# VHH binders against Protein HEAT-INDUCED TAS1 TARGET 1 (HTT1): the designs that were tried, part 9

Target 1, 277 residues: Protein HEAT-INDUCED TAS1 TARGET 1 (HTT1), of Arabidopsis thaliana (Mouse-ear cress) (q8lfw5)
Amino acid sequence: MESLLECFAITDGKCHPDCLKANNEQEDYDACQSAALVAVSLISSARVIFKIDSKYTEYSPQYLVDNVGKEEVEGEMDQPSCQYTVGNLLSYLVENVWTKKEVRQREMDQQRREFTVKDCFEFAFKKGLPRNGHWAHVGCIFPVPPFACQIPRVPMKGEVIEAANVSEALKLGMQQPAAARLHLFSPEFDLVGEGIYDGPSGNETRYVGLRDVLMVEAEKIKGETVFTVQICYKKKTSFVKVSTRSMILPLNGDDESQVTEPACLLVDFCIPRFSIN

## First folded at step 21 (VHH; from n5 with Y58K G60E)

Design aa5
Fold by ESMFold2 at other seeds, last read:
Structure aa5 (fold): chain B 277 residues (1-277), chain A 122 residues (1-122)
Amino acid sequence: as target 1 above (277 residues)
Amino acid sequence: EVKLVESGGGLVQPGGSLRLSCAASGFTFSDYAMGWYRQTPGKQRDLVADITSGGYTKYEDSVEGRFTISRDNTKNTVYLQMNSLKPEDTAVYYCAKGRGYFSWRPEAFDSWGQGTQVTVSS
């Protein structure tokens, strides 16, 4: 069990290596890289927990970043240009690496799509995922080559299970770590320390946005259920206790833009439930 | 004050069975995950099995299929049924209390009992 926990890559104070690398290379928060990193962490963890993988296996978050939200092209894998051959590799290098930098930038900008952890799970169940390293060597620096459809992918079958409330989220979290999104407010989140993050507290509160998190623990503190989440924020991975109380959230940064109905700080709970049989 | 009292240890021949019990007090038992650790001399305590507040169980690979953890919230007791015992199972077994309903974090347990000796030999 302790060696199993070490294989989950859920450790106190340690950020996932790809999370640190992505933050450094971009200098700012990137929502699609965040969702992809959380998704592959949870997929790897679930597959070990349910003994689908015999050991902790890393899958490519970059493959998710590059491909989630793109339409599947029927029969593309059968096309000659999709074959991983020396000729196709050379054509790709000539066309994309050595000829046009500005075309590559616009193609990358057009391929930047907003997607969620749930979208990543659904994609993984439909298309499978390559192991980490296989994709990073081909598509990490350059536009996705046409022959990328030939990169081996581990097939994955399952479904996304969501929780609508705290009680359902508790049940999911008892089976495996879960994804969620956290409403962040400044300066309250920066000041939480070892306490319980309670969200906005006054007139100087600024809404930062939603952040993808790993729900890894739940406890009762002073009669209330409190979730502990792992979050990578400002290049630091930490565990934060989060209140589950319903409240009115000032999402626009003023009272005129508050959510009309009460909401929780943690939303969008989900897990990847793999098919075991 | 959290108190965990183990019982049911003893000497057993290989292939035999034992049932460990842990009586818990000083906290609301049904709000907490519970676990069993074991310790061989010279080694760290290793988590053998745990059970969430909601009854979901996990096992170390070497005991899966042979050991069963269970809980009775009406008696504030957690059990470890140990079947097909091997000499390698010889250890002091400790009952442990988690920090809450469940945890996937390292070192998820914060309180232990005094332990009960299990010895598997001819």
Scores: ipSAE 0.744, ipTM 0.870, lowest interface PAE 0.5, mean pLDDT 79
Fold by ESMFold2, fold request of step 23:
Structure aa5 (fold): chain B 277 residues (1-277), chain A 122 residues (1-122)
Amino acid sequence: as target 1 above (277 residues)
Amino acid sequence: EVKLVESGGGLVQPGGSLRLSCAASGFTFSDYAMGWYRQTPGKQRDLVADITSGGYTKYEDSVEGRFTISRDNTKNTVYLQMNSLKPEDTAVYYCAKGRGYFSWRPEAFDSWGQGTQVTVSS
């Protein structure tokens, strides 16, 4: 089985051109890839920090993209095409990696799903994750290898721990890096530079949306807690300091007079808390 | 100005114990993570242990179970209790101040003391 997995690694290169085009057209798919990447990064770091892995081990974000939220299909493992064999691997590679293949939009749409970093953690605790390279099929959600259910996965036990407020998020971050989601506003985020991102500041503000981030640092600046997050935005990865104060956010672009609940720029803090076997 | 002053080093037999202390001043001690590094001649400084502002600790594998980092925020002091010392523990030990409450980024520590020598030999 390991020899077959090593042969599969021949295909862990660039995503198929049609999949790249489809991903660029689909914002929700980019969100799923972002959540999976953050989840795997946190799982890898937490497992080293708590000495479950003896060294930093990369796990497959593509496995999460391909499988989170999908129901198991009875009898699927019994089909000949689902066997983890050299022949089935070669057929998959020829049809999906090495040749141009048109993919029905319906099948691609049916496999695209919205999920969060929390969903990825819960899936990993339920099903485990393969190491990166063992699940390497061009980085495209569609199509998945028919023998996917037989690729070895590292079992993982634990639970998702969430923070209700900044104080609790700070405590989580002291134990390990944490996931969060950041409300992005243009042009304010593009202009932050080395300063603190304070969110919307005028009537020319446009809400971009939520983005998955890694919270990796916290400090006190002028009496207030400021988190530093790692974010990938417009294909550039950077570290940004983010304000933790509550404010009224124009998330829907509604009138200035509309009453909304105060919110923070960073929301949905969580970590994977592993248990010891 | 940030000042970190280590003390408690010395010569000790294998299997012995030492307690290092680091007196800190020039900053609000309770807002910062603190750490201990060690360095042997010709090698880079290595993180031995660190403690967040909230008291969460981490240790290098080679010292875990033998060394204990702690802090006393009322005295602005960080300690390293070193038990079951081995010749491999011989080094200059440096107290370090972090950038904030915690950091998982590279270069998490930005200020250093002058160091205190620990020598483990028979």
Scores: ipSAE 0.749, ipTM 0.878, lowest interface PAE 0.5, mean pLDDT 79

## First folded at step 22 (VHH)

Design bb1 (from aa5 with S53A)
Fold by ESMFold2, fold request of step 23:
Structure bb1 (fold): chain B 277 residues (1-277), chain A 122 residues (1-122)
Amino acid sequence: as target 1 above (277 residues)
Amino acid sequence: EVKLVESGGGLVQPGGSLRLSCAASGFTFSDYAMGWYRQTPGKQRDLVADITAGGYTKYEDSVEGRFTISRDNTKNTVYLQMNSLKPEDTAVYYCAKGRGYFSWRPEAFDSWGQGTQVTVSS
């Protein structure tokens, strides 16, 4: 199997032009890709921290993007075209890499599914994850080859642990980096710089939406707990300090859609907790 | 002003033990992660061990199982119990204060003490 994966590596950098073009034209934000990137970062980190991996190992975010939320069909692995053989590899290469496939553009326009970091963890605990190098080259090839279902995956076992409040989130973050989602408001987020992001200011505020973030630090500033999160926004990765106070958030911006319950800017804290046996 | 004062260093035989202490003042000790770094001549300071405000610990590979970091919030003191000492452990050991309760970021520590010499020699 390693020899066949090395054959994919030989074709690395020779991805179909339409696939390269589509990837380069990817939108500023993709919710499923964001969740997958956060999930693999946390899985890799936790596995090193708890000595499950002997060294930092990168897992494939593209595998999560391609597979989370898809219903499995019993017996799929046993189909002749799904066998990881030299013949099936060569047939795939002839049809899709060396001679082109006529419906390629339609497949590249396939609608994306939306899923959360929690969904990614649950998927990884159920199905395992391939290492990044193994799937990254396959993920560039569209359509995904039928025998890709046999690419080796590292099995994983564990559970998702969630935090209901700031105090619980603090305890999770002391053990390992944690996932969360951040309510973003414009222009406040763009203007925060080195300060503390306080959310909406009440004038000219526009709700941008939720973003997946990595909670990596917590400190007490002027009597309040402040989390620092890593976020990728507008193609830039940065660290932002975020207030944990409860407030009324204008998520839709009109009176009829106003949220009446206090909420925090950071929500949905979770970590992957791996089982040791 | 943040003040960190290390003590407990000295000369010890290989296989011996030392306990380092760090008295802290000038900040609310229980709100901050603490750590121990060491530095050999000509090298950068390396993290040896750290402990979060909540008591979770982490160690570099070369000392895990031999060194134990602990804290006493009533005395504003961080300790490093060093057992089974090796000549490679010879260094100046620095107590460090973190930026907050915990940090997984680079440069997680922003203040150091004067250091205490530990020498492990035949």
Scores: ipSAE 0.713, ipTM 0.853, lowest interface PAE 0.5, mean pLDDT 79
Fold by ESMFold2 at other seeds, fold request of step 23:
Structure bb1 (fold): chain B 277 residues (1-277), chain A 122 residues (1-122)
Amino acid sequence: as target 1 above (277 residues)
Amino acid sequence: EVKLVESGGGLVQPGGSLRLSCAASGFTFSDYAMGWYRQTPGKQRDLVADITAGGYTKYEDSVEGRFTISRDNTKNTVYLQMNSLKPEDTAVYYCAKGRGYFSWRPEAFDSWGQGTQVTVSS
């Protein structure tokens, strides 16, 4: 049975090449994958910063994609098909790997679910996370097997700490990298270059939506606090300086007769704060 | 413009102590993270310790518990208190200025002083 288990882990924690190729060629934004990738990055960073992990350790974003938001079924662990046995492993391999079933159901399930980085942190604190590679290929190429709940996970305990304003966000960022969400406007975001992203600039502005970002730096420029975030947008990862000024954002288009409360371009700041209890 | 002037280096016996100081000018000191790097001949500079604008500190493993970084925003000065010194601590120590209040990006520091020599020997 140990040789069969090694079949699942042959890529040293990397996704199957077909999944990597397909992901790199897709143009569509996947909110669940985005949140999971940000969450795992922040968990790995925090654990090494606070010396819970002795070195930078990668955890599985695919585990989060597959499991966050799913309801636990009472008694599921007791079913014979859910046990981690040679017979169940062989059945899974025959039905899903060696007969090469389509994975379209996974794509539809992901499109119907929506979760945030905060949800990922809370899930990780409740359930733990497997190291990257221990979950690889099970959820990337193939349907999640019934016995997946018995794959080893690193337990994680802590709480999510949120910031209500720029001053609180600054304090969180000084301790560890933080998650946030960025209001994106077109064409302004595409044109920012080395400058500071100030959001909408006129009636030609189109609201794109919110995007998960990593807040990694803060500085004062011309008297104002500016955060630098890491963002993956249109399959390009970059660092962007973002204004922290409060402003009226045209989230429903550019009709100024619909005045809303002032808001910042960056919202929903949070960090995973680990405990040892 | 940005100017960082280190002082307090010298010769000390193993087990001894030194306090390094770095006087900063040409920028609003309280808005920037500060750090100390060290370099031995033929090697790259290594981060020893840093302190954010808000006072949060981080240390490399080999000096944690022995070195203490601190800052005095009224004097625009960052300090490195070095206790229980070992021969392996012998190096040129450089004061460094960060890019802002904090940074978790690679190469978080963008300016250095000329350095001060610390030598630990009997």
Scores: ipSAE 0.711, ipTM 0.855, lowest interface PAE 0.6, mean pLDDT 79
Fold by ESMFold2 at other seeds, look of step 22:
Structure bb1 (fold): chain B 277 residues (1-277), chain A 122 residues (1-122)
Amino acid sequence: as target 1 above (277 residues)
Amino acid sequence: EVKLVESGGGLVQPGGSLRLSCAASGFTFSDYAMGWYRQTPGKQRDLVADITAGGYTKYEDSVEGRFTISRDNTKNTVYLQMNSLKPEDTAVYYCAKGRGYFSWRPEAFDSWGQGTQVTVSS
């Protein structure tokens, strides 16, 4: 199995030019990739913080993108094409890497699914995660090989802990970085700079949507708790201070029930809590 | 103005114990994480232990089980109890103030005291 992993790693390190071009043309936001990236960052962080991993270990976000939410077909892994062998690796490379890229791009676009950071944590606790570099379907957007499910995964046990309010979220953040989702409004978010993002401010406000974020800091400013989040938006990663004040959010028809209920700009706080011993 | 004043350093034999104290003023102590750093000549300051505003603690691997950080919000003081001291623990120890309740950002602490010397030798 180690030799086959080395074959994937060698291929993964030498991306085909068409794969590089396709990646550079990726759209600004993909919810599945966003959730997977936040989830593995938090898993890696928590495992070092609680000394489960002796050093920072990167786990594969691509494994989550490829597998979260999929139902397994009973017995499929026992078929000859699903065995992790040199022959099957070479057949995969010939069929999928060296000959068929355009069809493969359309198939991957059609297989998009949506899942949350919480879904990623639950999946990781159920199935484990391979280390980054050990789950590589040949460097980019090519189809997942059938035998990939047989590569080693690090088993993980734990539970997802959620916070219902700012006080609970503060307590989670003191233990480890936390996931959250941020309601984005234009142009307010683009203009916040080093200030505090307060959400919508007037009639020219447009709702952009929710974005996965890492909550990494909290402080008191003028008697109010303010969280700092790390966010990737428009292909730029930055830190933004966010108000925790409850308010009526003008979501413009996205959720009519929410237009009458106070809400915070940051919602869906959670952390992965590993079982230690 | 933020002021952090360390005390309790000194000379001790290997296997001995010291308790460092840091008196804090100029800010609302209970709103901030606190920490201890140490520095040997020619090296960067390294975080030894920290404690969030809510009392959650973390330790460098080499001191875990031997050192204990604690805080007393009534006295605006953070402590470092150092047991089973080794010669490699010899350093200047600095008290540090965090940026808020907690921070996981690279520069989580923004103020330091003048330091107190700890020397472990026989």
Scores: ipSAE 0.739, ipTM 0.873, lowest interface PAE 0.5, mean pLDDT 80
Fold by ESMFold2, look of step 22:
Structure bb1 (fold): chain B 277 residues (1-277), chain A 122 residues (1-122)
Amino acid sequence: as target 1 above (277 residues)
Amino acid sequence: EVKLVESGGGLVQPGGSLRLSCAASGFTFSDYAMGWYRQTPGKQRDLVADITAGGYTKYEDSVEGRFTISRDNTKNTVYLQMNSLKPEDTAVYYCAKGRGYFSWRPEAFDSWGQGTQVTVSS
């Protein structure tokens, strides 16, 4: 059985190149992966920091992408093709990974899936997560293998802890890395370099949106608390220092939750807090 | 100018105890994480323990349960209580100042003391 579990690692986590949904979607697929990537990174980190895992263990972000927000299907595990066997794995890999297969239109997910890092934590605490090698490429959005519900998952128990402000976020970050979302403005974010990202500067500023980030460092600079976040933006992963001052953000999008009140560039701080039992 | 001055090292028998101290000056001590590293000849400095500005502690696996890091912000001093010492603990121990309140990044510490020798031998 251990040989069967290792077969998923052979795909090296790559999505099927002919996945119709990924080819036809806007960048929403990338946004879902961003939340999942941040979530598993924080789960892996917290589990090592609090000695739940004896060594750093990578969990599957693709499992989160594939399953957060989906309804359970009665009787799915009873079908012969749904059993987690070497034969079913090989059939799936041949048909969908190694030989390329176009997804049927009726199997496509017609509704866009949007979820947050918090949603990922809540899902992980409810359903557990497989190790990355065990869910590798089989978890690409479509087609999901028929035997997916039988893939072993590491059970996880805990709760999501949120911070309402910078002071609370600072205390969470001292215990473990934290998730947050960053308001991005162009061109200011692209030009920040090694400085402190201060948000909009007024001259030709364009609101890009929110991005999931890992809060990994905090320091005081000239009396102000500054967080350093890890962010993947325009396919580049970098560390950026971010101002925590309150300011009026010109959010000219359809996000009606952003009334013209003072706000911080970093919002929605949270961490996964694992229970002992 | 950041200054970190270690003291309390010495020779001790296996199973014994030592308490290291690090007096810090040249910065606002309470705003920074502090740590202890150790180095044997020919190897890189390795983190032994650290403590955030808010008092949260972390330890290398081999010393957890035996070593205790603490800080006194009124004295600008960080301590390392080392119990149940083993010959493998023999090293130069360095006090370190962090980048800020905390860091989970590689190279989270940017300033170092001169070190104090700890030798565990029968």
Scores: ipSAE 0.724, ipTM 0.861, lowest interface PAE 0.6, mean pLDDT 79

Design bb1 (from aa5 with S53A)
Fold by ESMFold2, fold request of step 23:
Structure bb1 (fold): chain B 277 residues (1-277), chain A 122 residues (1-122)
Amino acid sequence: as target 1 above (277 residues)
Amino acid sequence: EVKLVESGGGLVQPGGSLRLSCAASGFTFSDYAMGWYRQTPGKQRDLVADITAGGYTKYEDSVEGRFTISRDNTKNTVYLQMNSLKPEDTAVYYCAKGRGYFSWRPEAFDSWGQGTQVTVSS
């Protein structure tokens, strides 16, 4: 049934109107979408760098959004209703796309889950990922069809490697781009421009939260290691230099949960290390 | 302030070998990635090989297995050992300094030497 999957791909300009509206209305921060996009970028990059893929291959971030954290006991399904057949595709389309269903938007919003880039890597090593063309339009059609488990996936073997400190993160970054999370403070982050983001600068600082970033560069500036990260913030993708100095961060939480130990602005460094045999 | 001085170019027959050297000064050499570019007339300059501050190397596909980049931090020097040279390797070779320890961004190199000519001719 490769031709049915290719039929979805061929009609990629014709997503269902409800899906287009839902995507447009999720223009603020979405942690799951952010983690999935970072994870796919790093998987694609690592696979080219280590020559596992002969050319840059895009994998589906939507597959991660739809499936990470959802399948505690799921696997491939052999039941006839879950098979990728013309009949099952047509039944799905009749029930979910070609008929009106006024409650669909609320149901799609209630299925969002929280996960990290590390969770995405672990999922990819366990389940594999489809190429972007194979999943992109199926994921646009809500709810996800039961036969989606039979859509071809590229198997992936490896492990997640984490760094405990700046020195270890530097070593990881020399091998391949790395994931990290950045503590954002307002207004300091909005004002950084081309300088070095150095975090909170006074009592008027507001903690925005953690954001997934791609660590892509490291340099020494005035004796200090500075990482450059790629971040999407307020719908704008940019590169930002980030200080690696240890400092007390005024994270907003209850008094018992506030961080009182020195911490860095960049945390949770990890890479997907593919098995080489 | 940054100074990169290439040497070791010249004329060589196909199948021969050359070793390019680049003496670096004006910066803390061990903190920077280094690379070699080449440029043929009428074409844009292309990265041939690079080496991170920590010694990780990458090569253009057409030179993999024939060229070896290396560095000696005690001599502030980066090398390109070129074996099994082919006529298509004929180019001006430029030593390049990276922006820092590593970069995965476009335009990862910000300083170049004046270049050394390598000519492979039957």
Scores: ipSAE 0.703, ipTM 0.848, lowest interface PAE 0.6, mean pLDDT 79
Fold by ESMFold2 at other seeds, fold request of step 23:
Structure bb1 (fold): chain B 277 residues (1-277), chain A 122 residues (1-122)
Amino acid sequence: as target 1 above (277 residues)
Amino acid sequence: EVKLVESGGGLVQPGGSLRLSCAASGFTFSDYAMGWYRQTPGKQRDLVADITAGGYTKYEDSVEGRFTISRDNTKNTVYLQMNSLKPEDTAVYYCAKGRGYFSWRPEAFDSWGQGTQVTVSS
């Protein structure tokens, strides 16, 4: 088994040329990857903070990207091809690595569903997660092998806790980092610099959409609560201060026949609360 | 103009207790997380305990169960009650002010006092 482990180690940290080409041609934003990255960061953080993990442990965001939202086939887990065995590993390698099988990008796109950070937490509580190094290299290089479901996973038990408002989000953030989604407007977000992002400011504004963020800090500035979030946007990870004031957001484009209710720039706050036993 | 003044340090025998106090001024105390760090000669400052503006506490493993951080917003003071002291607890203890209500960022604390010596020996 050591020679077979060395075959996977040789591909460790490297993507197949077809994977690299496909990644270079992808759109800048991938909602599923964004949600998965935020989710594993929060799971790792909460597990260390509440002493469930003795040290910071990285879990696989790629496992979430590959598996959240997919329907389970009846009997799939019990099939011989799904077992983590020497024979199944050899069959995978022959079919996908040693014969240089081409990667089929379009089939990969049809297998996934859109999902949220909350969906990732619920999946992790149901299925557990493998550690980051144990999964990502297999999925990056080639199609997910049938026996991938047998790669060891750390079991996790808990529930998702959501906050209904800024006050509740503040209390959750004092215990652990929290997930949220940020309404992004262009050009305002690109121009915020070191200031406070306060959303749309004129007729030139364009709604970009929601982005997953990590709420990591809160402070009072000029009498108002301001959250600092970590966000990955245009391939750059940064910290941005975000206003918590309620406002009318132009999310619906040009539909003048509808009323718009007040909202905050940050919505959908949640944390993973682990069961401690 | 932030000022943090520690007091309550001293010499104590193993198994003894001390209570450190940190008087804070120059900012709205109730809006900020506070913490205690310690430093032994030749080493970097290490976080011992912290308390958010809302009163949530965290401790390093070696002091959990023995040390208690608390705050009194009416006195602008943060405390560290240290019980069952060990020689390994000998250090200069520093009061620290956080960046806001809470922070999980690197460099979560931005202001420091001059420190108070705690010595556990004999």
Scores: ipSAE 0.731, ipTM 0.868, lowest interface PAE 0.5, mean pLDDT 79

